# Ledger of designs, part 32: VHH binders against Iron-regulated protein A (irpA)

Target 1, 312 residues: Iron-regulated protein A (irpA), of Synechococcus elongatus (p12608)
Amino acid sequence: LITNQTIQGFVDQVVVPSYVSVAAGATQLEQALQTYQQAPTAANLEAARQAWRVARDRWEQTECFAFGPADSEGFDGAMDTWPIDRQGLKTAAAQPVEQREDSRKGFHAIEELLFAATEPTLSDRQHLVILATDLTKQAQGLVTRWQQASDQPAYRSVLLSAGSTDSAYPTLNAAGTEIVQGLVDSLSEVASEKIGGPLETQEPDRFESFVSRNTLSDLRNNWTGAWNVYRGQRSDGVAAGSLQQRLQQQHPVIAQQLDQQFATARQALWAIPEPIETNLASPRGKVAVLTAQTAIAAVSDTLERQVLPLVQ
Below, E stands for the ipSAE of ESMFold2; O stands for the ipSAE of OpenDDE; V2 stands for 0.75 times the mean of E and O plus 0.25 times the DockQ between their complexes.

## First folded at step 15 (VHH; framework vhh_8cml_1)

Design w4 (from v1 with Y107W; at its last look DockQ between E and O 0.89; V2 from the best seeds 0.82)
Fold by OpenDDE, look of step 15:
Structure w4 (fold): chain B 312 residues (1-312), chain A 124 residues (1-124)
Amino acid sequence: as target 1 above (312 residues)
Amino acid sequence: EVQLVESGGGLVQPGGSLRLSCAASGFTFSYYAMGWFRQAPGQEREFVALISRSGGSTDYSDSAKGRFTISRDNAKNTVYLQMNSLKPEDTGVYFCAAKRGYKYYPWPASYDYWGQGTQVTVSS
């Protein structure tokens, strides 16, 4: 099922471009926050908030492949730890950001200050710039780790060398397993935790991006990220050698099922009333959220039960 | 069958140290975030330390910070908790827990598998 073309498409058309886009988003956010720091106007605040949303959306598209450097070298923790230590964040302004706990930096630390009910103070604005600078550093570091060799081989090369006994992936299927498992786990996380947690507790503040009211966007971008991996590219269509195409060729019934389930999940996610944080308790909102949860879980289950065994 | 087996608990004096181990079986250990939780008598279960699937990220409760260290060996399917400078308030049953995926959370409900726990008693 998995070929060299599959892995190459995954890496070169999805993973690397996605992380590059994240780094670009982080850079733009940093610039916007610098502008806001220098001129704290309402317009500049809104521009910074929008920049955060853009950068966040791009990041959320990467969660289905958080394996490798993102996890092993701590980039994911540094960029996207949640929940944030709100109390610690308030007192940590003077602490070098690189020495901070993950719960006191990253996207959600910026979110906490930037989307607060009251406008950021001078101190907050300064803090935001420091946080954004670090976020950019982390994002760029992650890109570098994938693209460039240093004391370790570029992770791109690690995956592309799948099938070699010297690789972390001694077979093509080993790399395939990593890819499919990432899809399974990320979508399961969306269904059971990101949606399921708030739904079970009926606590809107259990949504990950509650402060910015950006949770629904996060979820939709989680779907988008998974869909990109499945298709082997970020643009419309199906990439040659992609998981989707290979399944269509070898297991058309499974492919058709997954295509339909992805579509169903998309429809359900985009049918949730905005924002999800304020609609969780409404009858319409509950039904919509449950529908989305079920649909996303179904995709994950099919991948786990029917696709994963094909690559193991 | 999924199994998490804790060990290393015991009785220690204040200021003492313990190293807990949790041996996992029956699931792909390297795809799970792991955590240590504890429960004192009459109290709710609370997280102590969390670690990502590859060990690249960790998180600690305020009480554990600076004293406890979580680590893992994926080749041995084992997660560890080094506890230094123990205090009487650290007394309780310590549980190992596993969560599928890349993320960890401080909430017990987020975790898929649990051990039976090991007793830690800190007393003079």
Scores: ipSAE 0.858, ipTM 0.925, lowest interface PAE 0.6, mean pLDDT 96
Fold by ESMFold2, look of step 15:
Structure w4 (fold): chain B 312 residues (1-312), chain A 124 residues (1-124)
Amino acid sequence: as target 1 above (312 residues)
Amino acid sequence: EVQLVESGGGLVQPGGSLRLSCAASGFTFSYYAMGWFRQAPGQEREFVALISRSGGSTDYSDSAKGRFTISRDNAKNTVYLQMNSLKPEDTGVYFCAAKRGYKYYPWPASYDYWGQGTQVTVSS
């Protein structure tokens, strides 16, 4: 099912452009926070908040391929640890960011200082720039690890060498397993933890981006990232050699089911009223959230039970 | 059959050290983030330390920071907790837990598999 074209498309049309996009978003956030620090107007605060949402959107589209350097070299932890240590974040301002635990930096540390109060203090504004500079460094580091060789090969090269004896992926199906497992794990996490946790506890602050009211956008971007991987590109259409196209050719009944399940999940996620964090207050809102949970779980279940065995 | 088996607990004097081990079997260990949690009598389980699938990221509770180190050896299917400078408030049953996927959390409900626990007692 998995070809060289499948793997190349995944890397070159989805993964690398996504990480480049994250790095650009992080850079724009850093610049917006520098501007806000220098001129703390209401307009500059709103520009910084919107830059955070844009960078967050781009980051959340990468969740289903958080294998490799994102994990092994600590980028995901440094950028996206949740929950944060709110008390430790208050005392961390004097601590160099390079020495901090992951729970005191990254997207959610920035979110806390930028959104929790009506207006950040002067100390908060200084701290925000430090945090955003580190976020940019981490995002750029991820791009570098995928594109540039150092004491380890560029991860692009590791995946593109699938089928060689010395690759981490000794067969094309080994690379395919990594790709499909990423889809399964990301979508299962959305259904069971990101949606399921708040539903089970009935606590709105169990939604990951409660402070900024950004959780629904996060979930929609998780879906978009998985959709892009499935169809092999970020633009509209279906890439030649993509998982979607290969399934359509070799297992058309599974492909039709999966295509419909993705569409149903999208419809359910986009039907949830903003912000998701207040939907626990009403029966209609709870039904919308439960419907989305079920639809996302169905995508993950089909990938795990019917697609994953085909690449093993 | 999935098993997580903790070992290395015991009785220790304040200021002492212990090294806990958790041997995993029955699942693909490298697909799982791992955690150590502890429970004093009559209390709920609380997070102590968390480690990502490949070991590239760790997180610690405030009480563990600077004193405890989580590590893993995926070739041996084992996760470790090195505990230094132990205090009486560290007393409790220590549990190893496993969660599939890229993310890990301090909430016990997020974890798929649990060990039976090993007792750690720090003298008063």
Scores: ipSAE 0.742, ipTM 0.880, lowest interface PAE 1.3, mean pLDDT 93
ESMFold2 (binder alone), look of step 15: mean pLDDT 87; pTM 0.878

Design w5 (from v1 with Y31W; at its last look DockQ between E and O 0.94; V2 from the best seeds 0.84)
Fold by ESMFold2, look of step 15:
Structure w5 (fold): chain B 312 residues (1-312), chain A 124 residues (1-124)
Amino acid sequence: as target 1 above (312 residues)
Amino acid sequence: EVQLVESGGGLVQPGGSLRLSCAASGFTFSWYAMGWFRQAPGQEREFVALISRSGGSTDYSDSAKGRFTISRDNAKNTVYLQMNSLKPEDTGVYFCAAKRGYKYYPYPASYDYWGQGTQVTVSS
């Protein structure tokens, strides 16, 4: 099922451009926070908050390929650990960011200082710039690890060398397993943790981006990222050699089921009233959230039960 | 079929050290984030330390920070907890837990598989 074209498209049309987009978003957030620090107007606060949402959108589209350097070199942890240590973050301003635990930096640390109060304090504004500078460094580092060799090969090269017997991906199917497992695990996490946790506890602050009321956008971007990986490109259409195209050719019943399940999950996610964090308070909102949970789980289940065996 | 087997617990004096091990089988270990949780009698399980699939990221409870180190060896399908400067309040049953995917969480409900636990007792 998996070809060289499949892997090259995944890397060059989805992964690398996505991480470049994240780094650009992180840079814009850093600049907006620097401007806000220097001129703390309501307009600059709103611009910084919007820049956070944009960078967050881009980051959340990368969740289904958080393997490789994102995990092994701690980029995902440094950028996206949640829950954060709220008390420790409060006192961490004196601690150099490069020495901090992941629970005191990254997107959610920035979110806390930027959104939790009506207005950040002077100390918060200084701290926010420190956090955003580190976020930018991490995002740029992740791009570098995919594109540039150093003491280790560029991760692009690791994946494109699939089929070499002594590599991390000794067969094309080993690379395919990584790709499909990423889809399974990302969508399963959306259903079981990002939606399921709040539903089970009935606590709105169990939603990951409760502080900014951004969780529904996170979930929609997680879906979009998975959809892009499945299609093999970020633009509309179906990429040649993509997982979707290969499944349409070789296993059309599975492909038809997956295409419909992705569409059903999208419809359910986009039907949830904003903000998702208040949906726990109403029976109608809870039904919308449950419907989305079930639809997303169905995509992950089909990928795990029917597609994974085809690449193993 | 899935098994998580903890070992290395025991009785130790305050200030002492223990190294816990958890041997995993019956699933693809490298696809799972791992955690150590502990439970004192009459208390809920509480998170101690968490580690990502590859070991590139870790997190610790406030009580564990600076004293405990989680690590993993994916070639041996094991996760470890090095516990230093032990205190009587560290006494409890220590459980190994596994969650499929890229993320880990401090919530017991997030974890798919659990070991039977190993007793750690720090004397007074």
Scores: ipSAE 0.760, ipTM 0.889, lowest interface PAE 1.3, mean pLDDT 93
Fold by OpenDDE, look of step 15:
Structure w5 (fold): chain B 312 residues (1-312), chain A 124 residues (1-124)
Amino acid sequence: as target 1 above (312 residues)
Amino acid sequence: EVQLVESGGGLVQPGGSLRLSCAASGFTFSWYAMGWFRQAPGQEREFVALISRSGGSTDYSDSAKGRFTISRDNAKNTVYLQMNSLKPEDTGVYFCAAKRGYKYYPYPASYDYWGQGTQVTVSS
């Protein structure tokens, strides 16, 4: 099922471009926050908030491949730890950001200050710039780790060398397993934790991006990220050698099922009334959220039960 | 069968140290974030320390910060908790827990598998 072309498409058309886009988004956010720090106008505040949303959306598209450096070298923790230590964050302004706990930096630390009910103070604005600078550093570090060799080989090369006994992936299927497992786990996480947690407790503040009211966007971008991996590219269509194409060729019934389930999940996610944080308790909102949860879980389940065994 | 078996608990004096171990079996250990939780008598179970599947990220409760260190050895399917400068308020049953996926959470409900726990008692 998995070929060299599959892995190459995954890495070169999805993973690396996605992380590059994240780094670009982080850079833009940093610039916007610098501008806001220098001139704290309403317009500049809104521009910074928008920049955060853009950068966040791009990041959320990467969660289905958080394996490798994102996890092993701590980039994911540094960029996207949740929940935030709100008390610690307030007192941590003087602490070098690189020495901070993950719960006191990253996207959600910026979110806490930038989207607060009251406008950021001078101190907050300064803090935001420090946080954004670190976020950019982390994002760029992640890109570098994938693209460039240093004391370790570029992770791109690690995956592309699948099938070699010297690789972390001794077979093509080992790399395939990593890819499919990432899809399974990320979508399961969306269904059981990101949606399931707030839904079970009926606590809107359990949504990950509650402060910014950006949770629904996060979820939709989680779907988008998974869909990109499945298709082997970020643009419309199906990449040659992609998981989707290979399944269509070898297991058309499974491919058709997954295509339909992805579509169903998309429809359900985009049918949730905005924002999800204020609609969780409404009858319409509950039904919509449950529908989305079920649909996403179904995709993950099919991948786990029917696709994963094909690459193991 | 999935199994998590904690060990290393015991009685120590204030200021003492313990190292807890949790041996996992019956599932792909390297695909799971791991955590240590504790429960004192009459209290709710609370997280102590969390670690990502590769060990690249960790998180600690406020009480544990600076005193406890979580680590893991995926080759041995084991997660550890080094506890230094122990206090009487650290007394309780310590549980090892596993959560599938990339992310960890401080919520007990988020975890898929649990050990039976090991008793830690800090008393003069």
Scores: ipSAE 0.840, ipTM 0.917, lowest interface PAE 0.6, mean pLDDT 96
ESMFold2 (binder alone), look of step 15: mean pLDDT 86; pTM 0.875

Design w6 (from v1 with A109Y Y113H; at its last look DockQ between E and O 0.94; V2 from the best seeds 0.77)
Fold by OpenDDE, look of step 15:
Structure w6 (fold): chain B 312 residues (1-312), chain A 124 residues (1-124)
Amino acid sequence: as target 1 above (312 residues)
Amino acid sequence: EVQLVESGGGLVQPGGSLRLSCAASGFTFSYYAMGWFRQAPGQEREFVALISRSGGSTDYSDSAKGRFTISRDNAKNTVYLQMNSLKPEDTGVYFCAAKRGYKYYPYPYSYDHWGQGTQVTVSS
């Protein structure tokens, strides 16, 4: 099922471009926050908020492949730890960001200050710039780790060497397993934790991006990220050698099922009333959220039960 | 069958140290974030330390910070908790927990599998 072309498409058309996009988004956010720090106008605040949303959206598309450096080298933790330590964040403004715990930096730390009910103070604006600078550093570091060799081989090379004895992936299927498992786990987490947690507790503030009211966007971008991996590219269509194409060729029934389930999940996610944080308790909102949860879980289940065994 | 088995608990004096171990079986350990939780009598279960699937990220409760260290050995399917400078308030049953995926959370309900727990008692 998995070929060299599959892995190459995954890495070169999805993973690396996605992380490059994240780094670009982070850079733009940093610039916007610098502008806001220098000139704290309403327009500049809104521009910074929008820049955060853009950068966040791009990041959320990467969660289905958070394996490798994102995890092992701590980039994911540094960029996207949740929940944040709100008390610690307020008191740790003077602490070098490099020395901070993950719960006191990253996307959600920026979110807490940037989307506060009251406008950021001078101190907050300065803090935001420091946080954004670190976010950019982390994002760029992640890109570098994938693209460039240093004391370790570029992770791109690690995956592309799958099937070689010296590779961390001794077979193509080993790499395939990593890819499919990432899809399974990320989508399962969306269904059971990101949606399921708030839904079970009926606590909207349990949503990750509650402060910015950006949770629904996050979820939709989680779907988008998974869909990109499945298709082997970020643009419209199906990439040659992609998981989707290979399944269509070898297991058309499974492919058709997955295609339909992805579509169903997409429809359900985009049918949720905006914002999800204020609609969780409404009858309409509950039904829509449950529908989306079920649909996303179904995709994950099919991948786990029917696709994962094909690559193991 | 999924199994998490804790060990290393016991009675120690204040200021003492313990090292807890949790041996996992019945699931792909390297795909799970792991955590240590504790429960004192009459109290709710609370997180102590969390670690990502590769060990690249960790998180600690305020009480544990600076004193406890979580680590894991994926080759041995084991997660550890080194506890130093123990205090009487650290007394409780310590549980190992596993969560599928890349992220960890401080919420007990987020975790898929649990051990039976090991008793830690800190007393003079």
Scores: ipSAE 0.760, ipTM 0.887, lowest interface PAE 0.6, mean pLDDT 95
Fold by ESMFold2, look of step 15:
Structure w6 (fold): chain B 312 residues (1-312), chain A 124 residues (1-124)
Amino acid sequence: as target 1 above (312 residues)
Amino acid sequence: EVQLVESGGGLVQPGGSLRLSCAASGFTFSYYAMGWFRQAPGQEREFVALISRSGGSTDYSDSAKGRFTISRDNAKNTVYLQMNSLKPEDTGVYFCAAKRGYKYYPYPYSYDHWGQGTQVTVSS
């Protein structure tokens, strides 16, 4: 099922452009926070908040390929650890960011200082720039690790060498397993943890981006990222050699089921009214959230039970 | 059959050290983030430390920071917790836990598999 074209498309049409987009978003957030620190107007605060949401949108589309350097070199932890240490964050201004544990930096540390109060304090505004500079460094570092060799090969090269001696992926199917497992795990986490945790506990702070009320956007971007991986590109259409195309050719009944399940999940996710953090207040809100949970789980289940065995 | 088997607990004096191990079998260990949790009698299970699938990222509770170190060896299917400068309030049953996927959280309900626990007692 998995070809060299499948792997190359995944890397060159989805993963690398997505990480480049994240780095650009982080840079724009850093610039907006620098402007806000220098001129703390309501307009500049709103621009900084919007820049955070844009960078966050881009980042959340990368969750289903958070393997490799994102994990092993700590980029995901540095950028996206949640929950944060709120008390420690308040007192961390003198602590160099490179010496901080992950719970005092990254997207959610920025989220806390930028969104939790009506307006950040002077100290918060100074701290936000420090955090955003580090976020930009991490996002750029992740691009570099995928595209450029140093004391380790570029991760693009690691995946494109699948099936060769010295590859971390001794067969094309090993690379395919990583790609499909990423889809399974990301979508399962959306259903069981990102939606399921708040439903089970009925606690609003179990929604990951509750401080900014951005959790529904996160979930919609997780779906979009998975959809892009499945289709092999970030634009509309189906990429040649993509997982979707290969399944359409070799296992058309599975492909049709999966296409329908992705569409049903999208419809359910986009039907949830903003913000998801308050949707559990009524039976109708709970039904919308449960419907989305079930639909996302169905995508993950089909990928795990019917697609994953085809690449193992 | 999925198994997580903790070892290395015991009785230790305040200020002492212990190294906990958790051997995993019955699942693909490298697909799982791992965590250590502890439970004192009459209390809820609380987060101690987490480690990502490859070990590239870790997180610690406030009480563990600076004293405990989580690590993993994917070739041996084992996660460890090095516990230094132990205090009486560290006393409890320590559980290892496994969560499939890229994210790891300090909430027990997020974890798919649990060990039986190993007792750590810090008393003079």
Scores: ipSAE 0.671, ipTM 0.859, lowest interface PAE 1.7, mean pLDDT 92
ESMFold2 (binder alone), look of step 15: mean pLDDT 86; pTM 0.877

## First folded at step 16 (VHH; framework vhh_8cml_1)

Design x1 (from v5 with Y31W; at its last look DockQ between E and O 0.92; V2 from the best seeds 0.82)
Fold by OpenDDE, look of step 16:
Structure x1 (fold): chain B 312 residues (1-312), chain A 124 residues (1-124)
Amino acid sequence: as target 1 above (312 residues)
Amino acid sequence: EVQLVESGGGLVQPGGSLRLSCAASGFTFDWYAMGWFRQAPGQEREFVALISRRGGSTDYSDSAKGRFTISRDNAKNTVYLQMNSLKPEDTGVYFCAAKRGYKYYPYPASYDYWGQGTQVTVSS
């Protein structure tokens, strides 16, 4: 099922471009926050908030491939730990960001200050710049680890060497397992934790992007990221050698099922009334959220039960 | 069969140290974030320390910060909790827990598998 072309498409058409996009978004956020720090106008605040949303949306498209350096080298924790330590964040403003716990930095730390009910103070504006600078550093570091060799090989080369005896992936199927497992786990997380947690407790503040009211965007971008991996590219269409194409060729029944399930999940996610944070308790909102949760879980289940065994 | 088996608990004096171990079997260990939770008598189970599946990220409760260190050895399917400067309020049953995926949470309900627990008693 998995070929060299599959892996190459995954890495070069999806993973690396996605992380590059995240780094670019982080840079733009940093610039916007610098501008806001220098000139704290309403327009500059809104510009910074929009920049955060853009950067966050791009990051959420990377959730299905958080394996490798994102995990092993702590980039994911440094950028996207949730929940944050809200009390600690306020007291740690003087602590070098490199020494801070992950719960006191990253996207959600910036979110807490930037989207507060009251306008950020001078101290907050300075803190935001520090946080954004670190976020950019982390994002760029992650791109570098995928693209460039240092004391360790570029992770791109690690995946592309799948099937070699000395590779971390001794077979093409080993690499395939990593890819499919990432899809399974990320979509399961969306269904059970990101949606399931708040739904079960009926606590809207359990949504990860509750402060910014960006949770629904996060979820939609989680779907988009998974869809991109499945298709082997970020643009419209199906990449040659992609998981989707290979399934269409070898297991057309499974491919058709997955295609329909992805479409159903998309429809359900985009049918949730905005914002999800204020509609969780409404009759219409509850039904919509449950529908989306079920649809996303179905995609994950099919991948786990029908696709994962094909690459193991 | 999935198993998480804790060890290393016991009785120590205030200021003492313990190292807990949790041996995992029956599942793909390196696919799971791991955590230590504790439960004191009459209290709810609370998270103590969390670690990502490759160990690059960790999180600690406020009480644990600066005193406890979580680590893991995926080659041995084991997660550890080094506990230093122990206090009487650290007394309780300590549980190892596993959560599938890239992320960890401080919520017990988020975890898929649990150990039987090991008793830690800090008393003079």
Scores: ipSAE 0.880, ipTM 0.937, lowest interface PAE 0.5, mean pLDDT 96
Fold by ESMFold2, look of step 16:
Structure x1 (fold): chain B 312 residues (1-312), chain A 124 residues (1-124)
Amino acid sequence: as target 1 above (312 residues)
Amino acid sequence: EVQLVESGGGLVQPGGSLRLSCAASGFTFDWYAMGWFRQAPGQEREFVALISRRGGSTDYSDSAKGRFTISRDNAKNTVYLQMNSLKPEDTGVYFCAAKRGYKYYPYPASYDYWGQGTQVTVSS
């Protein structure tokens, strides 16, 4: 099912452009926070908050391919650890960022200082710039690890050498397994943790981006990232050699089922009233959230039960 | 059958050290984030330390920070907890836990597999 074209399209049309987009968003957030620190107007606060949402949107589209250096070199932890150490964050500005544990930096540390109060304090504004500079460094570092060799090969090269003895992926199916497993795990986590945790506990602050009320956007971007991987590109259409195209050719019943399930999940996610964090209190909101949970889980279940065996 | 087997617990004096090990079998260890949780008498299980599936990221509870270190050796299918400067309040049953995927969380309900636990007792 998996070809060299499948892997190359995945890396060059989805993964690398997505990480480049994240780095650009992080840079724009850093600039907005620097401007806000220098001129702490309401307009500049609103611009910084919007820049955080944009960078967050881009980051959340990468979750289904968080393998390789994102994990092994700690980029994901540094950028996206949640829950944060809220109490320790207030004192952490005295710690050099490189010496901080992950629960005191990254997207959710910035979220806390930027959104939790009506307006950040002077100390918060100074701290936000420190956090955003580190976020930008991490995002740019992740791009570098995918695109450039150093003491280890560029991760693009590791994936593109799949099927050779000098790759971490000794067969094309090994790379295919990583790609499909990423889809399964990301979508399963949306259903079981990101939606399921708050539903089970009935605690709205169990939603990952409760502080900014951004959780629904996170979930929609997780869906979008998975959809882009399945189609093999970020633009309209279906990429040649993509998982979707290969399934249409070799297993058209599975492909038809997945296409329908992705569409149903999208419809359910976009039907949830904003913000998702308050929907736990109403029967109609709860039904919308449960419907989306079920639809997302169905995509993951089909990928795991029917597609994953085809690449193992 | 999935198994997580903790070892290395015991009785220790305040200020002492222990190293816990958790040997995993029955699943592909490299696909799982790992955690250590503990349960004192009459308490709920609480998070102690977490580690990502490749070991690039870790997280610690406030009580563990600076004293405990989580690590993993994926070639040996083993996760470790080095515990230094032990205090009587560290007394409890220590469990290792495994969660499939890229992310890890401090919530017991997030974890798919659990060991039976190993007792740690810090005197007094």
Scores: ipSAE 0.709, ipTM 0.873, lowest interface PAE 1.6, mean pLDDT 92
ESMFold2 (binder alone), look of step 16: mean pLDDT 86; pTM 0.874

